# VH-VL binders against q9vpl3: the designs that were tried, part 65

Target 1, 224 residues: q9vpl3
Amino acid sequence: RGKINIQRPKAPHYERARVVAVTQPKYPELPKAKSCFKTRAERTQQQQENPYNEIIAREVRNWLDHSRLVAFFHLSSITADDIFRVRVQLHKQNLHLKSYGSKIIEQAVKNTRYEAIVPLFHSNHCIVFSPDPEKTAALLRIVRRVPQMVLLGGIVEETMLSRNQLVAYAQMPGLHAVQAQLVQTLSQAPGHLIQQLQAHQNSFVQVLDVHAKNQMNEETPKST

## First folded at step 3 (VH-VL)

Design g53 (framework fv_cemiplimab)
Fold by ESMFold2-Fast, scan of step 3:
Structure g53 (fold): chain C 224 residues (1-224), chain A 122 residues (1-122), chain B 107 residues (1-107)
Amino acid sequence: as target 1 above (224 residues)
Amino acid sequence: EVQLLESGGVLVQPGGSLRLSCAASGFTFSNYAMTWVRQAPGKGLEWVSGISWSGGSTYFADSVKGRFTISRDNSKNTLYLQMNSLKGEDTAVYYCARDVYDSEGFLYFDYWGQGTLVTVSS
Amino acid sequence: DIQMTQSPSSLSASVGDSITITCRASQSISTYLNWYQQKPGKAPNLLIYYASSLQSGVPSRFSGSGSGTDFTLTIRTLQPEDFATYYCQQGYSTPRTFGPGTVVDFR
């Protein structure tokens, strides 16, 4: 095999594999037990939590720690060719399409102000991450052509925004100061996103609405 | 181009407090996570603390947990390390570094400051 | 915590020699390993990231290899400016951990 030059048109096969690798969760090999006998602590941990889920939750936390733009989508059935084309277009704009299970997302956002997003992930879903909030307009232009992806809402510079608020943010031309001012004006308590979901989720959302209101007061629970 | 400049390192008595600063320039500071790494005289590197781009998530080594606090001011492009209940074992050169999470999911420290010496002694 | 070890702790070499430094992780870290060079009295410099990827501006005589738990740094045709301390560091999980360092001495 020859080394692929990414500038050549002949790169599509390698670039597709690379884009898939970048957008998919990494699955490191789990270490084997040193002994067949389990300690009480090891037995308790295995009964309460899956170590594999914690590894993937770490990846989600890294994305949240390094992303100023996070957009949430409902994902309808889509072909492998179509999702590949979308991922390539997004990657060119430093936008990273990821999909994670709801339990993994819950573990990742536990004890953070973003815990309120968990109800968004009851059905097929995906998330787009970017370190650059100015890419919101590019994101919406790309997904406008993908009817299988339905925008639910997002987080811009740590502020939870509804679908309409994200659209408004994306359509603002001009200075960063103007956009930041609008984000402050449009910003709602996390409870606003929860209220938006109440028609679909019933009692579960009410529990999270109370938690979201506590998050709105800038109370971040800390472990240890 | 990319520059990180630490300041605040001085001689402090055991049990004292000190705040270190790291001034960043040449890049969009608010787009990057940042970290503090220390090195005791004649010893190796030890990771101390890390902070997400927004300051919403902070991480600490067990040796400093509960005593040190990391924070940042993105409007001033400055990273801080508040050190309380200082011990002789905290004597070290403290470096700030840019913490990169690249598009392939790899984590590394690509640019480092020159360091600031903190001495904890009577 | 992931414990990192390096061997040898120190080595003496002459200009023109080829040297190899080994780094081992206490558990599998895939390719999430970085190498840093620290010259006396200076801050560390990123040399290699992702086990084998050379940082911009670093001479091609430096190369890295490995995956899982075992990693190596190789310097071909050692130059005077290469006498320094070399550290490996895992980027796989928090807390991030460094190896104890390998001192490359002249003579």
Scores: ipSAE 0.007, ipTM 0.516, lowest interface PAE 9.3, mean pLDDT 77

Design g54 (framework fv_cemiplimab)
Fold by ESMFold2-Fast, scan of step 3:
Structure g54 (fold): chain C 224 residues (1-224), chain A 122 residues (1-122), chain B 107 residues (1-107)
Amino acid sequence: as target 1 above (224 residues)
Amino acid sequence: EVQLLESGGVLVQPGGSLRLSCAASGFTFSNYAMTWVRQAPGKGLEWVSGISWSGGSTYFADSVKGRFTISRDNSKNTLYLQMNSLKGEDTAVYYCARDVYDSEGFLYFDYWGQGTLVTVSS
Amino acid sequence: DIQMTQSPSSLSASVGDSITITCRASQSISTYLNWYQQKPGKAPNLLIYGASYLQSGVPSRFSGSGSGTDFTLTIRTLQPEDFATYYCQQGYSTPRTFGPGTVVDFR
């Protein structure tokens, strides 16, 4: 390699934009590439101009409110160029990769139904947002090629899903209504359905047992 | 095609209540946040309220907090604005609009209804 | 809350003129600014989003620019159907806020 200037690169954003332009089909504008570049510059500018964590927390809340798919990842050491390539690839699928500090995430989800996600951000992390839950399969395909990103779980249609449940959701074909119903079903532990079925089959026996105990006064907790 | 049709605007007495409806068609209603924007006669636009795609999050302008509630029924493709304790200052044309969070990360109102006039007067 | 201001409040122009409307935010909103057009007796229409992106179906004579706190809407060769009120709106934070509007009238 030997020609890589690591001390003070000339203009990384120009180099990246040019690479993206070469690898992508021609479009009237390059909104996804421009959006990724803009997102980077915007994040830096926001930190410099508005250092209040509550402002960034509003952005996180906005992402949560407008996203039907939220995926949580552990993020290992990764180069700026590698993460930029991943952002571009995800953005083409309407998937938005964001990184926020744990304190900002805690502030954003405080007193909301999403408060349970806070422990996931104790280590290095990132989040992918999308308004389109049908993109879950595309997300998993892209991330499969990024070993530095390890899927921890997600939220689909307001339902908290484990890694395995999210993978299962991605493999299901269907209409939005059917997929939303499936998400609710997948949120249940595997044993839960078995227990419900067994409870139903045993309901007759339970009724008989309750009747017998009542006649024997055995269900009365307090004896004189 | 995308269509938003507001209804419910009438003359109402101060202190009264009114419910506005917005019927949506031509798109997957449950995929979009929605908003209400009002315009007093001869005045500019004022954002009133917003609701997330699921109805799980709602937002209000300070002028209507505690008096108005926003809700939606995704099975009926309908957005609602419940207006309580109405004041003369609430007299306006009320528009519903689709609140887009697009692939570029921008928030904007791309389609608007025709508006429904609410008059609060004795 | 983010306050939005527009200049001028009104302007008079002739068909074929090139006009510019300015919008200012009370704090930096990056490029999270939208422009809407409202014709008399009609609902508003989205013209531009994200400061500079033209909405589908909007004529190319409309253009937007700016970032941070200062934004402009330009209409190059004014047509009769362009006589309307124009509003800027920030999409940066809740509550969402509109400018007071700029009325574009016949000269």
Scores: ipSAE 0.019, ipTM 0.540, lowest interface PAE 7.2, mean pLDDT 78

Design g55 (framework fv_cemiplimab)
Fold by ESMFold2-Fast, scan of step 3:
Structure g55 (fold): chain C 224 residues (1-224), chain A 122 residues (1-122), chain B 107 residues (1-107)
Amino acid sequence: as target 1 above (224 residues)
Amino acid sequence: EVQLLESGGVLVQPGGSLRLSCAASGFTFSNYAMTWVRQAPGKGLEWVSGISWSGGSTYFADSVKGRFTISRDNSKNTLYLQMNSLKGEDTAVYYCARDVYDSEGFLYFDYWGQGTLVTVSS
Amino acid sequence: DIQMTQSPSSLSASVGDSITITCRASQSISTYLNWYQQKPGKAPNLLIYGASSLQSGVPSRFSGSGSGTDFTLTIRTLQPEDFATYYCQQYYSTPRTFGPGTVVDFR
């Protein structure tokens, strides 16, 4: 394709060399003298011991450590061409769209203040990283045109924010004191962030239910 | 009530190894990250190591990286610090503390154990 | 690593005095700073979290302020039980780092 699809931030030289060393040569595989079918436990153990997952998790930690804006999205079915176009638009604004398996995210955020974001990634997801928190408004403007991407929440200046808080942050005039105050006031513990997400999903389901009822039932039998 | 009880501190020779334990009670241990903080005699506090609620991620101060290992057993409500290649500079009271990420996004050590003294000397 | 410094390293005060302890971070840490009190022979206890939030059970004479790189802990109307060492601690990044401590001595 004729467009550049930037997937990763600039990594430290030593980390990049390590990733290349692991990914380029496949380490020798010791032949297993076991049955042709692996048990579920054996597959899980191999996945947990996969050095590629640890290296990718370190890369995700580097993204988190060096990004002042991180946004989490639920990703519904989307074509490869559509997501590529979104990546290109985001890249023009120094926004980097990434997708990682939930296991990798779990390993990356464990023992950090962001550990409780893990439940957000047990469904189809993607993450947008940027070193520039002023790009939050640009991010939301681009994503508004992509119905397959649903904002769940994010991290701004290392502070966890719900969807509504991120939207509010994006609308601030850019005065550092006002934005800093908002971020501090709206900061969230992992549990509270999850609660707000669950409340949002329940509200969305309720809206859909009301819409369906309005189309199917001309009356709403309610007893107050 | 929340209680943390450290044990294992003894006199050890330089180059030796020692494992500290921290027994937790009065709260759901598996819901909290835990940390070790040490204090050399007559000196200030130094953060040593931290571990996630599940034990899947661990962090260390540069002074102890490669020598210390932190682990936990959530079924026993116990935190451990394995100390290897001990140096005189490791002589300190070691405190176990609960590392809280609260509903407002603050991170702090709200409950501390009584401490256990590790002396590294010949 | 973020380096923390405190001033003064020690101070002498009398019951009823108002004292202020300062803490500086080597880089901006927003409000991601905690204050701990340690009485002689005892474990530390949390006084203030997030630069200005008072921990439950801590007397209202304690207050914290500041953001960025400069922070203060103020104790109004010092009581006998307040003679202790006070530590600031940043949690903006790992590793977590403490200040060297400020000893508040009886005079």
Scores: ipSAE 0.000, ipTM 0.429, lowest interface PAE 15.8, mean pLDDT 75

Design g56 (framework fv_cemiplimab)
Fold by ESMFold2-Fast, scan of step 3:
Structure g56 (fold): chain C 224 residues (1-224), chain A 122 residues (1-122), chain B 107 residues (1-107)
Amino acid sequence: as target 1 above (224 residues)
Amino acid sequence: EVQLLESGGVLVQPGGSLRLSCAASGFTFSNYAMTWVRQAPGKGLEWVSGISWSGGSTYFADSVKGRFTISRDNSKNTLYLQMNSLKGEDTAVYYCARDVYDSEGFLYFDYWGQGTLVTVSS
Amino acid sequence: DIQMTQSPSSLSASVGDSITITCRASQSISTYLNWYQQKPGKAPNLLIYGASSLQSGVPSRFSGSGSGTDFTLTIRTLQPEDFATYYCQQSWSTPRTFGPGTVVDFR
């Protein structure tokens, strides 16, 4: 028969596939790891105060704290099997597809520089996280074959980027320094989505700053 | 080979200030959250502070909140801990560690520096 | 803040023994518990994360179990290099907290 393919080490590949199999839940079996479509139905069913919301908000904060690439998608109706296959392909590239309710995202990003993303999550949505911004090109290549996932924008190296800016970033050579320079240049370009997100974020930051100053004046924390 | 090297630990008078540094090598520093953990002589470990990959989110133990500031410079692969209004109870070996959030959702400190001794004494 | 306790505070054992260290959390932390080993004069190193997952490079004689508030670290067939201080640590909420440590001495 054929020659053994030595280009892909079997041990790391086997280990990765096993990790994916262990971490990829059957969707009904993992309440906190939900598909984008399923998240809306579950939000509708939640009518009581629920400590589950804080657990998931903590998960979102952890992803934001540990990811240099965050991409936001609108998700049209998609089968559980189809989204699972996409999730597996993304996971092989160190890209992590997650779905969270809008209230949970609001809770997670409240009083942070990421608060401007909240309006993106009014309907069916999902987020892809990665610690590696060089995976942006791989992400867009995979998602191009999934018409149910529509790119809304993203955050790369702390900079909020529109769909067009993120596509441009993905087309740059793989040198990290060059890509970081492009992100810096693109973030300074005028753009409707970016200006809207920046204006919204700055307005909220100003309101928060006033609120924080009022709290400091009314009730001083113990320090001495 | 992952390496974390702390520096800056010296003898300081109570009420003084000191900045610790942690130089990282052998991994993409900007891909990881980082933390500071201290250990008083003959005592156990105490978590002090944590910082997200970008430096945009910072966290502190109540014992140091308002006195200590954590920051990082990803271009220099360096983590910092600015310590102000030092007290005798801040005397400890200060370790920096890499803070991992894995694909399964677990949080842990997988690599640690060798530590730097800070002594606060009159 | 979540308080962590360990028992025993110290124990003496011989090479070849099997030992168990226990860790308790003041409230439920699910499986968000890690175990660290610290040898004299050295920095801590990660042994187990997520209550039962063995860190790569750590010998299989180490194992962890538990969920909620009660956790155990077991070392089977103790080796000379295992004489150290062991700490549990919760990652359920901030601030992250450590147990007071268990000293494993040779005797």
Scores: ipSAE 0.144, ipTM 0.627, lowest interface PAE 5.1, mean pLDDT 79

Design g57 (framework fv_cemiplimab)
Fold by ESMFold2-Fast, scan of step 3:
Structure g57 (fold): chain C 224 residues (1-224), chain A 122 residues (1-122), chain B 107 residues (1-107)
Amino acid sequence: as target 1 above (224 residues)
Amino acid sequence: EVQLLESGGVLVQPGGSLRLSCAASGFTFSNYAMTWVRQAPGKGLEWVSGISWSGGSTYFADSVKGRFTISRDNSKNTLYLQMNSLKGEDTAVYYCARDVYDSEGFLYFDYWGQGTLVTVSS
Amino acid sequence: DIQMTQSPSSLSASVGDSITITCRASQSISTYLNWYQQKPGKAPNLLIYGASSLQSGVPSRFSGSGSGTDFTLTIRTLQPEDFATYYCQQGFSTPRTFGPGTVVDFR
């Protein structure tokens, strides 16, 4: 909307640039021969090199490059007003709530050590970034009042942490050396972290599947 | 007070190597990305290299890719530029600068060092 | 790479004049444009970021405008300390690129 700084200003010029980036090709027009004889591989390659996705993927990469704290959340149905209020509260603590499509996140983390997080973003999600890892406690305090946001895990000091590890990290505020030791200790079993992140996704999928099956297996009304 | 102090600029022969250092003070060094920008005598500014807050991501201009390496030591608040296979066209004043990605999403270089002169000549 | 051009390459002005420098990007960069001032023998100083945001400590006589591909830097009432070289720089994509500079000197 306006240029109110709730996270990143919604400047009219930024929105115009996004529209231009989506609609304006790097080259004036693709040759007709290529358009007529595009293979499946060529179409896939062209889609992966979409200028719009590249621009937003660079934004995600910039957030990762400038953030010592990254927290991943599943996001359930929430109103625009409610999410706006959460963004304002987080912004006051130098915490920046962002939402990006799964394809864009995949492009941003491709060929990096964080590529394993991609499966987390196949459902509704959001990410909180901060340059200050000591704000983890403030983050968790704020999101406890937002049941629509479910913590999945995060990255602290470039170390991938599960939900439980991130919660443990938050309980040791104000002691940088101790926090660094905890992060190192928690990161000693990388395989277990991936398993924990995937298990959380599977639990969510299982809940949805059970609910869907219960809708189909309702008991027929008993007539008298 | 934010201060950046470059050092290491000297005369070096073509094909030689040199390491530049940039000592930072007055801010939390580990919270910021850093960059190197050079300026050949009498010419304009040219971005050379950038590094993320942790050193996990590095970026280079095409003119220096494969020859230069950027690194940082957050425990010493120091930024480095390792220059290998130096050419005459690498002769320039090298500036280190703080690379800001602010809460509004803008990218800019807000504080610069005084520069260190590297001369590549026989 | 995004190429930056500046116009004019140099201009002569007198104290009290109002001057305008133009910067053009080879492709749309939204508002991700910064302006730097460099005095002879000194390091550059940030004047304006995000096309129009004045850096703290910079005199209000400096202003920036523009979006997309066309940008301007305006200095309203030129002071002696304003005779310098001015560079625009895009912060939109890597590699970051600078304009060739505009030299503002005495008439």
Scores: ipSAE 0.007, ipTM 0.520, lowest interface PAE 9.3, mean pLDDT 78

Design g58 (framework fv_cemiplimab)
Fold by ESMFold2-Fast, scan of step 3:
Structure g58 (fold): chain C 224 residues (1-224), chain A 122 residues (1-122), chain B 107 residues (1-107)
Amino acid sequence: as target 1 above (224 residues)
Amino acid sequence: EVQLLESGGVLVQPGGSLRLSCAASGFTFSNYAMTWVRQAPGKGLEWVSGISWSGGSTYFADSVKGRFTISRDNSKNTLYLQMNSLKGEDTAVYYCARDVYDSEGFLYFDYWGQGTLVTVSS
Amino acid sequence: DIQMTQSPSSLSASVGDSITITCRASQSISTYLNWYQQKPGKAPNLLIYGASSLQSGVPSRFSGSGSGTDFTLTIRTLQPEDFATYYCQQGYDTPRTFGPGTVVDFR
């Protein structure tokens, strides 16, 4: 949280950076630190050192290599205490909430079939990983109580799913055969995977636009 | 309860090919990444190859890149290592191991098989 | 590639002794370091992960410490079953790399 006398001037990006620092994976050199914030020297060093982005990109690749469920969310402003509470609830279900910069995600998924997800992270975002796809129902139940997190879509069994498809998957019986059949049906042709994701990206953008428009027009009268 | 059993290690001529198998039991195989680690007689451990839970991502040590391929069959709970263009330097006991990525972001090999000996010699 | 070194390469000890093994990485790996024990003719076993976390089932006489480039494994009150070779291994980057090993022999 920085020094008290430096915090007097309130900056919106400071609160966002604080949330991001809490949700960001630890820099590999600092896993024993109990603090959710890095020192100012560590933050300055990370900004100057190019290798930081590659280290975090490796962490994203590790999550993708070890997760059968990946869910993408738009994240509105939320307090550090609230996001910590959500992270604890998710962790009890073997669900891992992480936040990464869009450029880091782009670097991690570059030259993979998941490269098309990058546009989903134009604004503030977070990702939930799990090795167990049967936890999708638990994930949606927990997130339903967090209005700051808006589901954009996900990847289940390496198949890209829209928000509606992921919700439908969560409602399926816990039978492996039924889930395998759904995944097979959705993965009909390799070329269709990227096209399907791009179509869903347009749907996600439209939903966000409508949501933002309703919020701006009804709650916050602005000149621009 | 968690068990990994390697098989396929035999004497092979230089330039030959060999396929190793690792049969897994006692856990949900498809939930874990897997790895192969080798040990030359009287020498230390050397990481060879790794594979993601689905088989969609594979990784290799420079010494085996282009010659070895790693694959898995989740329906049979089996991990494979296809070794081509074998050299005397590839003589080693080959271990398969379960590759864990935990909630704190630590990567480690928690369970290992008994190993299978591959000898490359004339 | 990240190179790992261990010291000493071998040591002789008696039951009841306390021993320390060191591991050094060629670049900072934070705490992404694991320790494995290998008894003669057997497969390796995980002892410690993340530099200091004791694997379930491993006796409390084993402990690990360190961060960055320098790490240590300590065995308090050495038992007969502890005479083995110990390896450190970095889990920070691919390729994953092991130290050359430290042989702990009976004196």
Scores: ipSAE 0.247, ipTM 0.674, lowest interface PAE 4.9, mean pLDDT 79

Design g59 (framework fv_cemiplimab)
Fold by ESMFold2-Fast, scan of step 3:
Structure g59 (fold): chain C 224 residues (1-224), chain A 122 residues (1-122), chain B 107 residues (1-107)
Amino acid sequence: as target 1 above (224 residues)
Amino acid sequence: EVQLLESGGVLVQPGGSLRLSCAASGFTFSNYAMTWVRQAPGKGLEWVSGISWSGGSTYFADSVKGRFTISRDNSKNTLYLQMNSLKGEDTAVYYCARDVYDSEGFLYFDYWGQGTLVTVSS
Amino acid sequence: DIQMTQSPSSLSASVGDSITITCRASQSISTYLNWYQQKPGKAPNLLIYGASSLQSGVPSRFSGSGSGTDFTLTIRTLQPEDFATYYCQQGYSDPRTFGPGTVVDFR
């Protein structure tokens, strides 16, 4: 164990315990960011909002503020034990696997340059964060062995990259300057890149919707 | 190994401007968010401003909002605080610190510079 | 903004004593509370993060506990180098806020 491990303790077991503690029935009322000077009506509305969602939205904002690498994945059916194994393997490479609801992600990225990512999270998903963009190659090597995780795209050095562009970035030599140059080149057509990501997501969602409906139609309801 | 060195603190007249610098070494500067914390003579610590790893997101205390700007140059491993419309109340030792967000979701300042004194007086 | 208070404002102690400092947040901050030590004329240094996690290199005589609004820093078997000012700080939301500090003086 080194300084890095001490500064960034093992996430999987603690993450579970923290989530359980936050979601407990007796969870106390949370402070609302920027709640001072609000009207009575706004305060009443805030009291009816889910405080858990604000905590998690804050976590997403913190990850974005502290990560040079963000990778988006579709997550197919996977056991808790299997995903835990993947999380441990990723954590050894300073890669942090997180899952958040679409509404929470929207709250976190609203009015930011990342607002365009919201459509990627309409189906089962997960996100990998890392402060170190050099870990992109390690990330892709690890997830290659996890067929339930399908790479959708990512953000590297605040530049949105498609799946193919992220793969290309990972294959570049481990020189920061060379990789930064590739990112600069790829960002020359940002509108097209975002459209490609959204189009692929829509096609994938359509396939999943059909598949899910077929499975539901053939499954015997538990409460018959 | 990890070092943060502030510079730029001088005597400035009220209404004046000043830019502080913080030179970072011993770690990958661009992987971390950074912050400025000040301490008035004989008083406690007051958080002033924070900046994301890229500089794309910045945060300010209400006491300095609209007067101060925070920025960074990742190619030079340097953090900046541009202070405008200085007031006597801004007199303080200004520290830069590394802002860590760990895998457990905790935010804390793990390394601090030695501070640079800014005096605002006529 | 989340307001932080500390008790006591100051205390006098002798080497070998065990002391306790408390910190209260105006609103629930879960376990997002940090403790810093500042010696006269020096920069602060991180002692504890996340209410109870000891920073690398910090002696085991320091310990933290608490959640929600009430937090405690305990120093067991006080040593000469422990005479300093101690600050709590919430990492729950922006703006980040510090307690007013507790001065631990030699008696």
Scores: ipSAE 0.241, ipTM 0.669, lowest interface PAE 4.6, mean pLDDT 80

Design g6 (framework fv_cemiplimab)
Fold by ESMFold2-Fast, scan of step 3:
Structure g6 (fold): chain C 224 residues (1-224), chain A 122 residues (1-122), chain B 107 residues (1-107)
Amino acid sequence: as target 1 above (224 residues)
Amino acid sequence: EVQLLESGGVLVQPGGSLRLSCAASGFTFSNYSMTWVRQAPGKGLEWVSGISWSGGSTYFADSVKGRFTISRDNSKNTLYLQMNSLKGEDTAVYYCARDVYDSEGFLYFDYWGQGTLVTVSS
Amino acid sequence: DIQMTQSPSSLSASVGDSITITCRASQSISTYLNWYQQKPGKAPNLLIYGASSLQSGVPSRFSGSGSGTDFTLTIRTLQPEDFATYYCQQGYSTPRTFGPGTVVDFR
């Protein structure tokens, strides 16, 4: 690939995913629901005492430190080819789709202002980063066409926002002052943002479980 | 055009304090991490400190940890380096640079200021 | 901390020569290596990032290669304005570290 030199070693987590997408079989082995997430074997190995955990945690801190927009998604079953195409579409808008293990995220955000996000990553997830908060509208337009990705919430200019608050933010004109005022107004709302985001995550997990079961039940073998 | 202008470099006595400033223009300052790199007279480059786009994360070289503090004011497009307990070894030209983290995960310093000389001498 | 070394510490070359500067990291840094040029009395300028990506506005006679621990900067058909000190720098981990520099003198 012209944009990516796959023969040169790069950050293990980032480039390994791209190399796997290009050089590995299109059909990934189980589990399907974790296609945006590292494989169980990879995740288990990284969760053990491994120097790469700190390197990947530093990568996560770099993304957080250089991103004004962070969006959290639940990810249901999706093929490697499909998620790669989504990644390419997001990349065109300076939106960067990443997936990290829960323990690595905890290590990355411990003793930072982002520590509160850890509970969001106890199920299958992926994260989109961007240095440009005005790209929230573009993000939501792209993800609207990807039913496997369910928005849980995010962080805009260091402010935690629920799904509905992010949608409201995306609908504002592309004026930084107006959007900053909206973020300020939304963040003043009383309530438990973390509980709200966790409730949405739990509700979506339940809905996705029901949907997956219904999809399996509705699957009709067609004779050729 | 991206421009970075350092100021504040003067002669100070050992044990003294000094604050350097870096005025940024030509880009959205709040979208970028920033860094300070120094160079002692006739010597090579040494990374000193870095700060995230929001100022929420700061990083320091071991040689300055506990003595230097990095901060920024995004409303004024200005980066600061507060230097305390200065030593003769801190004598150097201090450069302000823009710290880029690109989509491929590369970290590099793409634009540099002209530097400000700090001399620590009795 | 990742230690960077450069070879040679200095070299003398004539206009039109092709020169090679090497940089070595104390541990694998993948391709997270950058090259900077510094002319006497001036601030450093980014030449190459990510081991081989040429910065916008930098002449095509500059090229970089390498991965892991060994990296090379090549300047083909050396020009008078290429008299300078060249530094490699790892962007792999914090603290960021620079090589000691290579001085290119015209002789």
Scores: ipSAE 0.007, ipTM 0.543, lowest interface PAE 8.5, mean pLDDT 78

